# Designs tried in a protein design chat: VHH binders against Jerky protein homolog-like (JRKL). Part 19

Target 1, 218 residues: Jerky protein homolog-like (JRKL), of Homo sapiens (Human) (q9y4a0r168to385)
Amino acid sequence: LQPEQIYNADETGLFWKCLPSRISVIKGKCTVPGHKSIEERVTIMCCANATGLHKLKLCVVGKAKKPRSFKSTDTLNLPVSYFSQKGAWMDLSIFRQWFDKIFVPQVREYLRSKGLQEKAVLLLDNSPTHPNENVLRSDDGQIFAKYLPPNVASLIQPSDQGVIATMKRNYRAGLLQNNLEEGNDLKSFWKKLTLLDALYEIAMAWNLVKPVTISRAW
Below, E stands for the ipSAE of ESMFold2; O stands for the ipSAE of OpenDDE; V2 stands for 0.75 times the mean of E and O plus 0.25 times the DockQ between their complexes.

## First folded at step 11 (VHH; framework vhh_7w1s_2)

Design x6 (from v4 with A49T; at its last look DockQ between E and O 0.93; V2 from the best seeds 0.81)
Fold by ESMFold2, look of step 11:
Structure x6 (fold): chain B 218 residues (1-218), chain A 116 residues (1-116)
Amino acid sequence: as target 1 above (218 residues)
Amino acid sequence: QLQLVESGGGLVQAGGSMRLSCAASGSIFSNYMGWHRQAPGKQRELVATISGGRTYYDDSVKGRFTISRDNTKNTVYLQMNSLKVEDTAVYYCARLEFGKDTYDYWGQGTQVTVSS
């Protein structure tokens, strides 16, 4: 397998209404955000190949089946793959759906477009929310997942913390840029922010992560 | 009331290029402007969106389509290259205002047909 055929997926929590502590600077106060509601947290799963040339559409897991800000919005009109779960956590069912309905088809199409064999591996860390490897295979067996054993993980497991941190930085910078260009103060802007806005901003933030940032993390 | 008018659609051979325009009757500077498409028998789907210098593209169009905007003309563009038959759809321009929970303005759509 070539690096273009090797994928990794990592998960992170995002408190999408919590901006940097610079909100407190307006009052001359420095505060670490400690008060957060569950409805303001989502789980983000980033997936990309080792070259970073294929960044898959973000998978986002939120609490409500139809987020309060998404009335009448069709799921195909979202810049992310959105799933609902009671605690906004990734679970086995959602991961299997994402793998079968999103990961496999998108990887197959990407590899076709590059003239590469339609064979790929998704490298995962051990997580209680990930299904067993045997159920994470395409129908032809050529696209499949592998969990990294502990004694191998430190050697070949990509450290996705730099990539996730860059994405989160891009997210917050994009929100601040949008707010300042509209002329709103940060507190008013923060209170207006909907989940739909956050999904658009995080998708754009993921798009801004450069391929070289991803490949260097490997 | 903001109006969005698409133009530039038509018939094109596979592998060809086409540019769509979306003229707005008012300012589009601070909004999420996007292109959506609806193929026959399918639901409308997001193709690309732009806000400021930040963009998003659906995986099916990445590297082939480019969204851009000209705030002085209040116009959003979609440059479509290397067109495929599966790109055949009605393309709609839409605006999402920050703080809203749905698209508040849609264009009437422009047909794009890619022949094999």
Scores: ipSAE 0.707, ipTM 0.884, lowest interface PAE 1.1, mean pLDDT 79
Fold by OpenDDE, look of step 11:
Structure x6 (fold): chain B 218 residues (1-218), chain A 116 residues (1-116)
Amino acid sequence: as target 1 above (218 residues)
Amino acid sequence: QLQLVESGGGLVQAGGSMRLSCAASGSIFSNYMGWHRQAPGKQRELVATISGGRTYYDDSVKGRFTISRDNTKNTVYLQMNSLKVEDTAVYYCARLEFGKDTYDYWGQGTQVTVSS
């Protein structure tokens, strides 16, 4: 397999209404000075190939099936693949759905466009949220997942965290830029911030992650 | 009331290029401006969006389409290169205002047809 055919996915939590520089996260809660704690959290899964040139659309797991901010908005109009789960956590069902309905088709299309064989491997760390690798296989068996041994996973994990950290940094920067453009005070800005806004910003943040940042993580 | 008017659509051969324009009746560039498309029998889908200098592209158009804006003209553009038959759709311009629950303004749409 070529680097274009090797993918990795990793999950991270995001308190999308929190700015780390001004908000403290204590015991899983985000608190703004002088304000009530905010517990708005989503799980984000990032997936890209070893070259970093193919970054899949982010997978985001929220609590609500139809958030208020999605009023009259179809899921296909979102810049992320949105799923809902009671705890806003990745689970086996969501992962499998993502793999079958999003990962496999997108990877096939990408490889086809590059004139490469439609064969690929998704490298994953051991997580309770990931299904058995035997069920993570395309119909033709050419696209499949493999779990990395703990010793190997530990070697790539820090780099993966770097990618995620970069994305989150971009997210915070994007929100601040948006605030400046709106001309509102910071408190009013955060009050107005919706999940829909956050999803757009995180998608753009992911877009800004450079391929070299991803490729160096391997 | 904000109005969005799309233009630039039409018939083009596969592999060709086309540029769409969305003219707004007022300032919109502090918001999320997006291009959406709807093919016959399919659901409307987000193609690209821009806010400030930040952008997002659907995987199906990455490397081929470019979204941009001209603040002086209150216009957002979609440069479409290497067009495919699958890109055939009605293309819509839409605005998502920050802090709002949904897209609050849509254009009437412009037909893009890519022939083989």
Scores: ipSAE 0.843, ipTM 0.934, lowest interface PAE 0.5, mean pLDDT 90
ESMFold2 (binder alone), look of step 11: mean pLDDT 83; pTM 0.850

## First folded at step 13 (VHH; framework vhh_7w1s_2)

Design y1 (from x5 with N31H; at its last look DockQ between E and O 0.80; V2 from the best seeds 0.80)
Fold by OpenDDE, look of step 13:
Structure y1 (fold): chain B 218 residues (1-218), chain A 116 residues (1-116)
Amino acid sequence: as target 1 above (218 residues)
Amino acid sequence: QLQLVESGGGLVQAGGSMRLSCAASGSIFSHYMGWHRQAPGKQRELVAAISGGRTYYDDSVKGRFTISRDNTKNTVYLQMNSLKVEDTAVYYCARLEFGRDTYDYWGQGTQVTVSS
């Protein structure tokens, strides 16, 4: 397989109403000094190939099936693939759906466009939220997932964390930029921030992640 | 009330290029601006978005489409290159105000038809 045909996906939690510089995340809660704890969290799954040139649309898992911010917004009008789960965590069902409906088709299209065989491997860490690798296979069997052993996973994990860290930095920077443009005080800004805003910013943050950042993570 | 007016649509051959414009009657500076499209029998989908200098592209248009804006003209653009038949749709411009639950304004749309 060529680097173009090798993918990795990793999940991370984001308290999307929290700025790490001012907020401490304790026991799953975002606490700002002098402010009420904000428990708005989503799980983000990032997926890209080894070259970094193919970054899939982010998969985001939130708590609400129909967030208020989505009342008049179709899921296809979102800059992310949005799923809902009671704990805002990735689970087996969501992952499988993502794999079958998003990952496989997107990878096929990409590889086709590059004149490569439509064969690919998705490398994953061993997580209880990931389905058995036997069920993570395309209909033709050419695109499939493989779980890395813990010792190997540990080698790539730091790199993944670098990518995720970069994305999160971009996210925060983007929000701050918006705040500056609006001329609002920070308190008002955070109060006003909606999930829809966050999803847009997350998506843009991901778009800003350079391919070299991803490729170096491998 | 803010008005969004799309222009630049029409008929183009596959492989061709087209540039769409969205003129806003008000400021777009601190807003998310997006291009959406709806093909016959399909749901409306986000194609590209821009906020400041930051952008988002759907996977289907990455490398082919470019969204840009001119704040002085209150106009958003969508440069579409290497057009495909599957890009055929009504293209809509939308504005999303920060802190809103949904897009606050939509254009009437412009038809883009890509022939084989």
Scores: ipSAE 0.853, ipTM 0.942, lowest interface PAE 0.5, mean pLDDT 89
Fold by ESMFold2, look of step 13:
Parts: sequence; C-alpha cells; structure tokens
Structure y1 (fold): chain B 218 residues (1-218), chain A 116 residues (1-116)
Amino acid sequence: as target 1 above (218 residues)
Amino acid sequence: QLQLVESGGGLVQAGGSMRLSCAASGSIFSHYMGWHRQAPGKQRELVAAISGGRTYYDDSVKGRFTISRDNTKNTVYLQMNSLKVEDTAVYYCARLEFGRDTYDYWGQGTQVTVSS
C-alpha cells in the first residue's frame, strides 16, 4: 500500500574477475571471451523497496557448491546470500528458497521496525517460467509476489540500468582501492583475487548505493 | 603472528548500549575486518564488516550497530545501540586477508548478554 511496502528484484551477471576495459587494454591483457568466463561469472540479484531505505542482502548464485574453504555450515559468515547452481544462473528453485527463507523474514522485520503493517508485494517483470504466483506467498498471505504484464511493468517498475550500473561502478572502485592499499602489481592482484573477496566487495558496493538512487529509478 | 583481542563485552539491559573493541597486534589497514557472533545453539554469523571506509551490516543490526576502525591504533570497534535480547551472543573479531578463501585470524571472543 505504501512505497516502503513495495519491493522489486532484478538480476545481473557479474564477471567478478574482470576489471574495466581501460585498465585491461593499458596492460595489453584482456579476458578471453567465451572460455573460462563461465567459472568466473556469478548472478547477482538486487532487492530493495521503492524508497530505497530497505536494501536486502544480495543474493548471489555461483557454480561452486560453496567456496572450498567454507564449511557447509558457515554460509552465515558471508556478506551475501549464496546459492550454487551448475550454470551460475538463478532458477525457480533458488528463487523460491530465497523468497521463503530470506525475503519474507527480512521484509517482515523491516516493516515491524517501521511500525507498518507486515504486508508487502514483490513486483517482478522478468519473463518468469512459473505462472502460479501462489507459491510465492508467505504463510499468512500478506507478503507475496506479483508478475506484471509488460504494459503495466513499463509504467511502474524501476529501471535496472541506473541502480545496477551504480553498484557495478562501486564494485570496480572498491577493487581498485583495495589494490592500491595492498600495493600489489596488477598481475599479482588478479592472481590473488578470490570469489570470497568479490563477495565482500559486491556487498559493500550494494551498501554504497544511496536510497535516492533507488527511489529515483522508479 | 597476528593476535586479535576483543574487549568491552558484559551484561546490559535491553534498550542499552555497549561498545566492543578489537585490538590487533599488527596492521589491519589493508584487510577486511569483521565482527561475527554466535548465540548458544546457533551458527556463527557475520554482523558487520569494514574495509577502506566501506562497510557491510547484517539486516538484523542495521541502524543499531556501527562498525568503525582506527588504523593508527590497529583497532576495530562495534558500537551497539538499542540492544535486544536476541543480540545475546559471543562476539568475535575476525580478519580476512585479501586473496584468502577463509578468515585467517579470529579473536577469542567476548560475551555480550542482554537481559530483559
């Protein structure tokens, strides 16, 4: 009913080991397109309410079951919600797990903290393969998802290019700042960069996205 | 050998405030520093992290907790306001060195108990 209770989620691919092309061309080294890129790609899902005051923990889908150094029981030590999938793509099973176990509880807590009714809608405009919206609904029915037809979605959904682009710029800036603080050569920096580093940088990059950037995208 | 030592824990009433400190025996400037917590019977979870002035907070503490650091003292702080009973846990300071697949240093922990 209110903007604080209206959420959107959108997905983007991230080649987490690839720096801006200007840096790559200066060194004369480029990522070879079409191979090894599959192992270095993740899917990021951003979710926030219309005011931008509630940015949910990023959902990241990667190929690795978990980073090899993590125990299976320490996923809560990550600054993102991490899921594994053989192609590093979001799928309906992962989306349902995220909705039920992460989205609903986090939204409920946020709304309670604001003194608002624990009632919310997640607006989706991606081409879903799951036509039945009933499965994306909290037990009390008060928090649910709605798939919008293209003509309605174009009128009321935020543009993903501004928010996602800002997050990706923050990610790249954070990596460069980290490289400067380490004092590493660019070559040694890229050899050292791990998925865990990338998860921290993208989470902090998401945290840097201002609420006004999100609300203006609507 | 890096050593992390937490301090500042104790008993506090709900709604109160507390400040945790993590003193490091070496530089923390170029690393990801984090506060984690583990309640009885629960898994250890990341609460907040800081690197290069950039921060992360878990949703459960956002707006109530503030992580900060002082590189000249090699110390990381966690200011905890509006404490709730569910914040009761052992709080651990940890370092993740860039290029590692796991946290490479942990403190011994400091107990925080929030009473009603």
Scores: ipSAE 0.737, ipTM 0.896, lowest interface PAE 1.0, mean pLDDT 79
ESMFold2 (binder alone), look of step 13: mean pLDDT 84; pTM 0.860

Design y2 (from x5 with D101E; at its last look DockQ between E and O 0.73; V2 from the best seeds 0.79)
Fold by OpenDDE, look of step 13:
Structure y2 (fold): chain B 218 residues (1-218), chain A 116 residues (1-116)
Amino acid sequence: as target 1 above (218 residues)
Amino acid sequence: QLQLVESGGGLVQAGGSMRLSCAASGSIFSNYMGWHRQAPGKQRELVAAISGGRTYYDDSVKGRFTISRDNTKNTVYLQMNSLKVEDTAVYYCARLEFGRETYDYWGQGTQVTVSS
């Protein structure tokens, strides 16, 4: 397989109403000095190939099936692939759906566009949220997932953390930029911030992650 | 009230290029502006978005489409290159104001037809 055909996916939690510079995340709660704790969290899954040139749309898991911020917005009008789960965590069902409906088709299209064989491997760490390898396979068997041994996963994880860290930095920077443009005080800004806003910002943050950042992580 | 008016659509051959424009009657500087499209029998989908200098692209258009803005003209553009038949759709411009929880304004749409 070529680097173009090798993918990795990793999940991370995001308290999307929290800015780390002023907010402490304690026991799953975001606390801002002088403010009530905010418990708005989503799980973000990042996926890209080894070259970094193919970054899939982010998969985001939130708590609400129909967030208030989505009142008149279809899921296809979101800048992310949105799923809902009671705990806002990735689970086996969501992952499988993502793999079958998003990952496989997107990878096929990408490889086709590059004139490569439509064969690919998705490298994953061993997580309880990931389905069995046997069920993570395309209909033709050419695209499939492979779990990394813990010792290898530990080598890749730090690199993944670098990518995720970069994305989160970009996210925070984007929010701050919006705040500056709006001319609102910080308190007002956070009060107004919706999930939809956050999804846009995180998507744009992901877009800003350079391929070299991803490729170096391999 | 803000008005969004799309232009630049039409018929183009596969592999061709087209530039769409969305003119806003008000300021779009601090807003998310997006291009959406709806093909016959399909749901409307987000194609590209821009806020400040930040951009987003759907996977289906990455590397082919470019979204840009001119704040002096209150206009958002979608440069579409290497067009495909599957890009055929009505293209809509929409504004998402920060904190508004939904798109508050839509254009009437412009038809883009890509022939084989």
Scores: ipSAE 0.879, ipTM 0.954, lowest interface PAE 0.5, mean pLDDT 90
Fold by ESMFold2, look of step 13:
Order: C-alpha cells, then sequence, then structure tokens
Structure y2 (fold): chain B 218 residues (1-218), chain A 116 residues (1-116)
C-alpha cells in the first residue's frame, strides 16, 4: 500500500456555541456577561489519507435529528456528513454507516482518479472496548479498517492532536470573522449562532487544514 | 429584499469549461453563499460554498471547480473546468444568512448539460 491508500480517522468534541467573550470590548459597548450554562456539543470525525491530499467530507454527530434546513431528503445540501445520536456521540452503528456509505465510495473514486489500485486501509489509533474489524470491509474486501495498538499507531501518526487543534483554531477564527462582519454585540452574536452556521464554519475550517499539516502528523 | 439570479449555463462538451454567475440584489459579504446542483432523478446537493475567503468543495468537484465572489458587484461565480457528463444538472445559487436555520434565498437555477 502507498501512503495515498492509508487513511486515519480521529474524533473530537466541539462545543460549537462557545465564543471568546473578551474580544468585542470598545468604548460605548457593554462587556458580554458570559456564556450560557447549557452546553451544545457535537462530535467531529476527521478522515484523511497519510499524504493529506484526500480529506474526506467531515462527519458530524449531533443530537438534533434533522435541523429544519436538512429534511430527510436534503442532507446532501450540507457541507458535512451529518448523523443524529441521542448524546451526540459517535457509535458503532453510525461509524459503520459512514464507513459503508461514505468512506468506501469516496476512497474508491479518489484512488481511481489517481490511477491507484482500489485498495485502502483505515487505521484507527484506539478502538472501542469491543472492536469488530471484520465487519468494516468493502464488498470486495479491498477497503477495510484496522484498529492498531497504541505503539504502532504512534509510529505512523504521532501528532493527530495537531491536526484537530489546527481545525479548531480555524473554526474559532471563522466565528470571530463573522462576529466582526455582523457588527453585533457579543450577547446578540451568541444568540444568533445556529447549528447550520457551525456546520459551515467547521467544514471550512477543515478545508483550511493544509496537506502538509496532515502528512507531518504521520 | 434579496434576489438571486443565475446565468451562464448551457451545453458543453466533456472536458470543457463553463462559468456560472449568480447576481445578488443586495450585499452578500458576510453570508454563506453556495452553489447546489440537482441531477435528473437525484437529490439537490451542495457543490461549493464561500464565506469571506473561506471555501468548501464537494469531493466530486475538488480540483475542477472554483467558487469565488466579487463583493463590489454582489456576484458569486462557479468556474467549472474538466467537465464530466455526471456534472449535468440544474445549478442553483443559494444564500444562508448568519443566524438562520434554513437557506433563506434560492435562485431559479441554470441548466448545465455536458455531452460526451
Amino acid sequence: as target 1 above (218 residues)
Amino acid sequence: QLQLVESGGGLVQAGGSMRLSCAASGSIFSNYMGWHRQAPGKQRELVAAISGGRTYYDDSVKGRFTISRDNTKNTVYLQMNSLKVEDTAVYYCARLEFGRETYDYWGQGTQVTVSS
């Protein structure tokens, strides 16, 4: 297998409604009192190959079954692959759906476009308590997942936190840009922010992660 | 009240190029602007989006399509290169204003047909 055919997926939580409260203080404007106590979190899964040249559409797991803008037939109108789960956690059922319906087809098309054999492995740093690797395979068995021991994973991908940290910085910067462009006070900005806004910002934040940032994490 | 008008669609041979335009009647600077498409018998899907200098592209068009905008003309563009037959669709311009839960403005669409 070539590095183009080796993929990794990592997960992180995002409190998408959080914004730094201290950035919009100016003469004649009030200081934002603080964030609401209610936390709104989603799970983000990033997936890319070892070269960073293929970044898959971001996978987002949230509590909302379907925000009104993506009715059951409109999910393709989103800049992410959105899944609903009671606690906004990734689970095996969602991971399997994503693998079969999103990962495998997108990887095949990418490899075809590069003239590479349609064979790939998805390497995961750590597994759920009871991983079942043999169900995460394409029909021809050529595209499959493997959970690696931590020692092996660290040799191949020692800095995954750098990629996630970069994406989250890009997300925060995008929110700050929107706050400045909207001209809202900080309290109004927080109330205005929707899940749809967050999905666009995180997708654009993922797109801003450079291939070299990803390849160096390996 | 914002209105969106697409133009630039038509017939093109596979491997060719085409540029779509979306003229807005008001400011689009701080909004999420997007190009969506709907192929025969398929769901409408997001192709590309832009906000500020930040962009998103669907995997199927990366490296071939470029979204851009001119804020002084309130116009969004989609440059489409290396066109394939599967790019055949009606292309729609859409706007999502910050703080909205739905797309609040859609254009009427422009047909793009890629012949083999």
Scores: ipSAE 0.746, ipTM 0.899, lowest interface PAE 1.0, mean pLDDT 79
ESMFold2 (binder alone), look of step 13: mean pLDDT 83; pTM 0.846

Design y3 (from x5 with A49T; at its last fold request DockQ between E and O 0.73; V2 from the best seeds 0.76)
Fold by OpenDDE, fold request of step 14:
Structure y3 (fold): chain B 218 residues (1-218), chain A 116 residues (1-116)
Amino acid sequence: as target 1 above (218 residues)
Amino acid sequence: QLQLVESGGGLVQAGGSMRLSCAASGSIFSNYMGWHRQAPGKQRELVATISGGRTYYDDSVKGRFTISRDNTKNTVYLQMNSLKVEDTAVYYCARLEFGRDTYDYWGQGTQVTVSS
């Protein structure tokens, strides 16, 4: 397999909204000790190939099945693949759906466009949210998932965290820019921020992650 | 009321290029401006979006399409290169205002047809 045919996926939590009782956003933490804050969280899964040139659309798991923000917006009109789960966590069912309906088709299309065989491997760390390897296989068996040995996973993990950190940094920067453009105080900004806004921002943040950042993580 | 008017569509051969424009009747500052497309018998899908200098692209158009904006002209552009037959669709310009739950304004759409 060529680097174009090797993929990795990693998950992270994002507190996309923070309403502090007292405006103290220090170091990206919305929690002031002793003060009640309202935080909204989603789970984000990033997936890209070893070259970093193919970054799949982010998979986002939120709590709401039909957020208000999506009333007139089909999932196809979102800059992310959105799923819902009661705890806003990735689970086996969501992952399988993502793999079958999003990962496999997108990878096939990408490889075809590059004139490569439609064969690929998704490398995953051992997580309770990941289904058995045997069920993560395309119909033709050419695209499949493999779990990394714990020793290897531990070596890759810091690099993956670097990619995620970069994305989150970009996300924060994007929000800051929006705040500056809106001219609102910080409190008003957070109150106004919607899930849809957050999804757009995180998608753009992901887009800004450079391929070299991803490739270096391998 | 904001009006969005698309232009630049038409017929083009596969491998060709086309540039779409979306002219807004007012300021589009601090908004997410996006291009969507709808092919016959398919659902409308997001193609690209821009806010400030930040952008997003659907996987199907990455590396081929470029979204840009000119705030002085209140215009958003979609440069489409290496066009494919599957890019054939009606292309719509839309605005998502920050803090809103949905796109509040849409253009009438412009037909893009890519022939083999």
Scores: ipSAE 0.854, ipTM 0.941, lowest interface PAE 0.5, mean pLDDT 90
Fold by ESMFold2, look of step 13:
Parts: C-alpha cells; structure tokens; sequence
Structure y3 (fold): chain B 218 residues (1-218), chain A 116 residues (1-116)
C-alpha cells in the first residue's frame, strides 16, 4: 500500500458556540463548564490519508435528530456528514454507518480518480466507539480498518492533535473574520450563531488544513 | 426580497470547461454563497461554498471546480474544468445569511449538460 492509500481518523469535541476563555469571561457565552455546553457541543471526526491530499468530508455528531437547520435541505446540502445522537457522542452504530456510507465510497472514488488500486486501510486506535475491525471492511474486502497497538498508535496518532489544533484555530479565526465582515459586536454575533453556521465554518476550517501539516504529522 | 440569477450553463463536451455566474440583487458580503446541483432523479447536493476568502468543495469536484466571488459586482462564479458526464445537473446558486438555520434564497437554476 502506498501512503495515499493509508488513512487515519480521530475525533474531537467542539463547543461551537463557546469563545476563547478571554472572550468568554467578558460575556460568558459558555458559562457552565461541561453541563451547559452539552447542547452546544458536537463531536467532529477528521479523516485523511497519510499524504494529506485526500481529506474526507468531516463527520459531525450532534444532539438534534432533525435540527432546525436541515428542514429544507437533504444531508447532501451540508458541507459535513451529519449524524444525530442523544448526547452528541460518537458511538458504534454511527461509526459503522460512516464507514460503510461515507468512508468506503469516498476513498474508492478518490483512488479510482488517481489511477491507484482501490485498496486502502483505515488505521484506528482502540476505542469503545469503534466497532470490531472484522465488521469494518468493504464488500470486496479491499478497504478495511486495522486497530493499532497503543505503542504504535502513540508514534503515529499523536500527530492528529496538531492537525486537530490547527483546524480549531482556523475555526476560531474564521468566526472572528466573519464577525468583522458582518459588522456585529461579539455579543450579538454569538447570540446569532447557529449550528448551520458552525458546520460551514468548521468545514472551511478543515479545508484550510494544508496537506503538509497532515503528512508531517505522520 | 433578494434575487439570485444564474447564467452560463449549456452543453459541453466531456473534458471541457465552463463558468457559471450568479448575480445577486443585493450585497453578498459576509454571507455564505454556494453552488448546489441536482442531477436527474437525484437529491440536490452542495458543490461549493465561499465566505470571504475561505472555501469548501465537495469531494467529487475538488481540483476541478473553483468558486470565487466579486463583492463589487455582487456576483459569485463557479469555474468548472475537466467536466465529466456525471456533472450533468441543474446548478443552483444559494445564499446562507449568517444566523439563519437554512438556505433562504435560491436561484432558478441553470442546466449544465456534459456529453460523452
């Protein structure tokens, strides 16, 4: 397998309506740590190949089964793959759905478009939210997941913290740029911010993560 | 009432290029402007979005399509290169105003047909 056929996925929480601590102290949009932010939190899963040339559409898990922002659009009209879960947590069912419906088809199309063999591996750490690796395979068996031992994962996957941190920094910068372009004060801006806005901003933030940032993290 | 008017669609040979334009009757500054498409018998899907200098592209069009805008003309463009038969669809311009829960404004659409 070539590096372009080797993928990694990792997840992070995003308090999409909570400003940096300095701004939060001024107005307190995220006032109660953890508890009040439960409805404002989503889980983001980032997935990319080792070269960083293929960044998959972000997977976002939110609390609402049918959030208001989706009333007039289907799931294909969003810049992310959105799933709902009671606590906005990744779980085994959602991970399996994402693998089968999103990961496999997008990887297959990407590799086909590059003239590469349609064979790939998704490297994962062990987690209660990840299904058994035998269940995580394509129908032809050529695209599959493999769980890494913790000692190997620490050599490869600590790189995802830098990638995730860069994406979150891009997200905050995009919100601030959008606020300045809107002409709103920060207080009004944060009151208006919707989940749909956040999904657009995080998707753009992911797009801004350069391939070299991803490849150097491997 | 904001109006969005698409233009530039038509028939093109596979491998060819074309540019779509979306003229807005009002300011598009500080908005998420996007292109969506609907192929025959399929659901409408997001193709590309732009806000400021930041962009998003669907995986199926990355490297082939470029979204851009001109705030002085209130116009958004979609440059489509290396077109495939699978790109055949009605292309819609849409606006998401910050703080809204859904796309509120849609153009009437322009047909793009890619022949083999």
Amino acid sequence: as target 1 above (218 residues)
Amino acid sequence: QLQLVESGGGLVQAGGSMRLSCAASGSIFSNYMGWHRQAPGKQRELVATISGGRTYYDDSVKGRFTISRDNTKNTVYLQMNSLKVEDTAVYYCARLEFGRDTYDYWGQGTQVTVSS
Scores: ipSAE 0.709, ipTM 0.888, lowest interface PAE 1.1, mean pLDDT 79
ESMFold2 (binder alone), look of step 13: mean pLDDT 83; pTM 0.853
OpenDDE, look of step 13: ipSAE 0.853; ipTM 0.940
ESMFold2, fold request of step 14: ipSAE 0.668, 0.661, 0.676; ipTM 0.870, 0.865, 0.873
ESMFold2 (binder alone), fold request of step 14: mean pLDDT 83, 83, 83; pTM 0.854, 0.853, 0.852
OpenDDE, fold request of step 14: ipSAE 0.851, 0.850; ipTM 0.940, 0.939

Design y4 (from x5 with T102I; at its last look DockQ between E and O 0.69; V2 from the best seeds 0.00; counts 0 for: grease 24.9 > 24.2, SAP .7 > .668)
Fold by ESMFold2, look of step 13:
Structure y4 (fold): chain B 218 residues (1-218), chain A 116 residues (1-116)
Amino acid sequence: as target 1 above (218 residues)
Amino acid sequence: QLQLVESGGGLVQAGGSMRLSCAASGSIFSNYMGWHRQAPGKQRELVAAISGGRTYYDDSVKGRFTISRDNTKNTVYLQMNSLKVEDTAVYYCARLEFGRDIYDYWGQGTQVTVSS
């Protein structure tokens, strides 16, 4: 397999309704008084190949239902693949749906468009939110997941907090720029912010992450 | 009331190029503007979006399509290069106003047909 055929996915929490201030280094940290509701937090899963040339559409897990014009799991009109879950956590069922319905088809199409063999591996850590690797396999067996052993995982860190940190920094910068363009005071701006706005901002933030940032994490 | 009018669609040979325009009757400065498309028998899908200088592209058009805007003309563009037959659809311009939980303005659509 070539590096273009090697993928990694990592997840992070985002408190999407926080006002921009000092950077938050862990989930749940917030500089603005507001709801402590889990509905103001989402889980984001980033997935890209080792070269960073293929960044998959973000997977976002939230508690809230999609905008009224969309059914849950239908992400075609959204800039992310959105799933609903009681606690806004990634779970085994959502991960398997994402793998089968999103990851495999997008990877297959990408590799075809590059003239590469439609064969790929998704490298995962041994997380309780990930299904058994025997069920994470395409119907032709050519696209599959593999968990890294703990001793190999500690030596190879395919997913870097630097990539996630860069994306979160881009998200906050985009919100700040949007607020300045509207001329709103910060408090009114953050009260108006909807989940749909946040999905657009995080998708654009992911788009701004350069391939070299991703490839250096390997 | 904001009005969006698409233009520039038509028939084009596969491998060709086409530019769509979306003229807005009001300011688009502080909004998410997007192009969506709907092929026969398919759901409408987001193709590209822009807010400020930041952009989003669907995986199927990345590297081939470019969204841009001209705030002095209140116009959003979609430059489509290396067109494929599967790009055949009605293309809609849409606005998402900040703070809304649904798309609030759509154009009438413009047909793009890519022939082999």
Scores: ipSAE 0.722, ipTM 0.888, lowest interface PAE 1.1, mean pLDDT 79
Fold by OpenDDE, look of step 13:
Structure y4 (fold): chain B 218 residues (1-218), chain A 116 residues (1-116)
Amino acid sequence: as target 1 above (218 residues)
Amino acid sequence: QLQLVESGGGLVQAGGSMRLSCAASGSIFSNYMGWHRQAPGKQRELVAAISGGRTYYDDSVKGRFTISRDNTKNTVYLQMNSLKVEDTAVYYCARLEFGRDIYDYWGQGTQVTVSS
């Protein structure tokens, strides 16, 4: 397989209403000094190939099935693939759906566009949220997932953390930039911030992650 | 009231290029502007979005489409290159106001037809 045909996916939690500079994340809660704890969290799954040139649309898991932010917005009008789960965590069902409906088709299209065989491997760490390898396979068997041994995963994980860290930095920077542009005070800004706003910023943050950042992580 | 007016659509051959424009009337040129499209029998989908200098692209258009904006003209653009038949759709410009949960303003749409 060529680097173009090798993918990795990793999940991370994001308290999307929290700015790290003023917020302490303690026990899954975002606390702002002088403010009530904000428990607005989503799980983000990042997926890209080894070259970094193919970054899939982010998969985001939130708590709400129908967030207020989505009342008039179809899921296809979101800059992310949005799923809902009671704990805003990735689970087996969501992952499988993502793999079958998003990952496989997107990878096929990409490889086709590059004139490569439509064969690919998705490398994953061993997480309880990931389905069995046997069920993560395309209909033709050419695209499949493979779990990395813990020892290898540990080597890749730090690189993944770098990518995720970069994305999160971009996210925060983007929000601050928006705040500056709107001329709102920071408190008002955070109060007004909706999930939809956050999803846009997350998506843009991911778009800003350079391929070299991803490729170096491999 | 804010109005969004799309222009630049039409018929183009596959592999061709087209540039769409969305002009906003009024003072409310939001940080978030986006291009959406709706093909016959399909749901409307986000194609590209822009906020400041930050951009988002759907996977289907990455590397082919470029969204840009001119704040002095209150206009958002969508440069579409290497067009495909599957890009055929009505293209809509939309505004997403920060802190609001909806796209509050839409253009009337412009038809883009890509022939084989």
Scores: ipSAE 0.830, ipTM 0.928, lowest interface PAE 0.5, mean pLDDT 89
ESMFold2 (binder alone), look of step 13: mean pLDDT 83; pTM 0.851

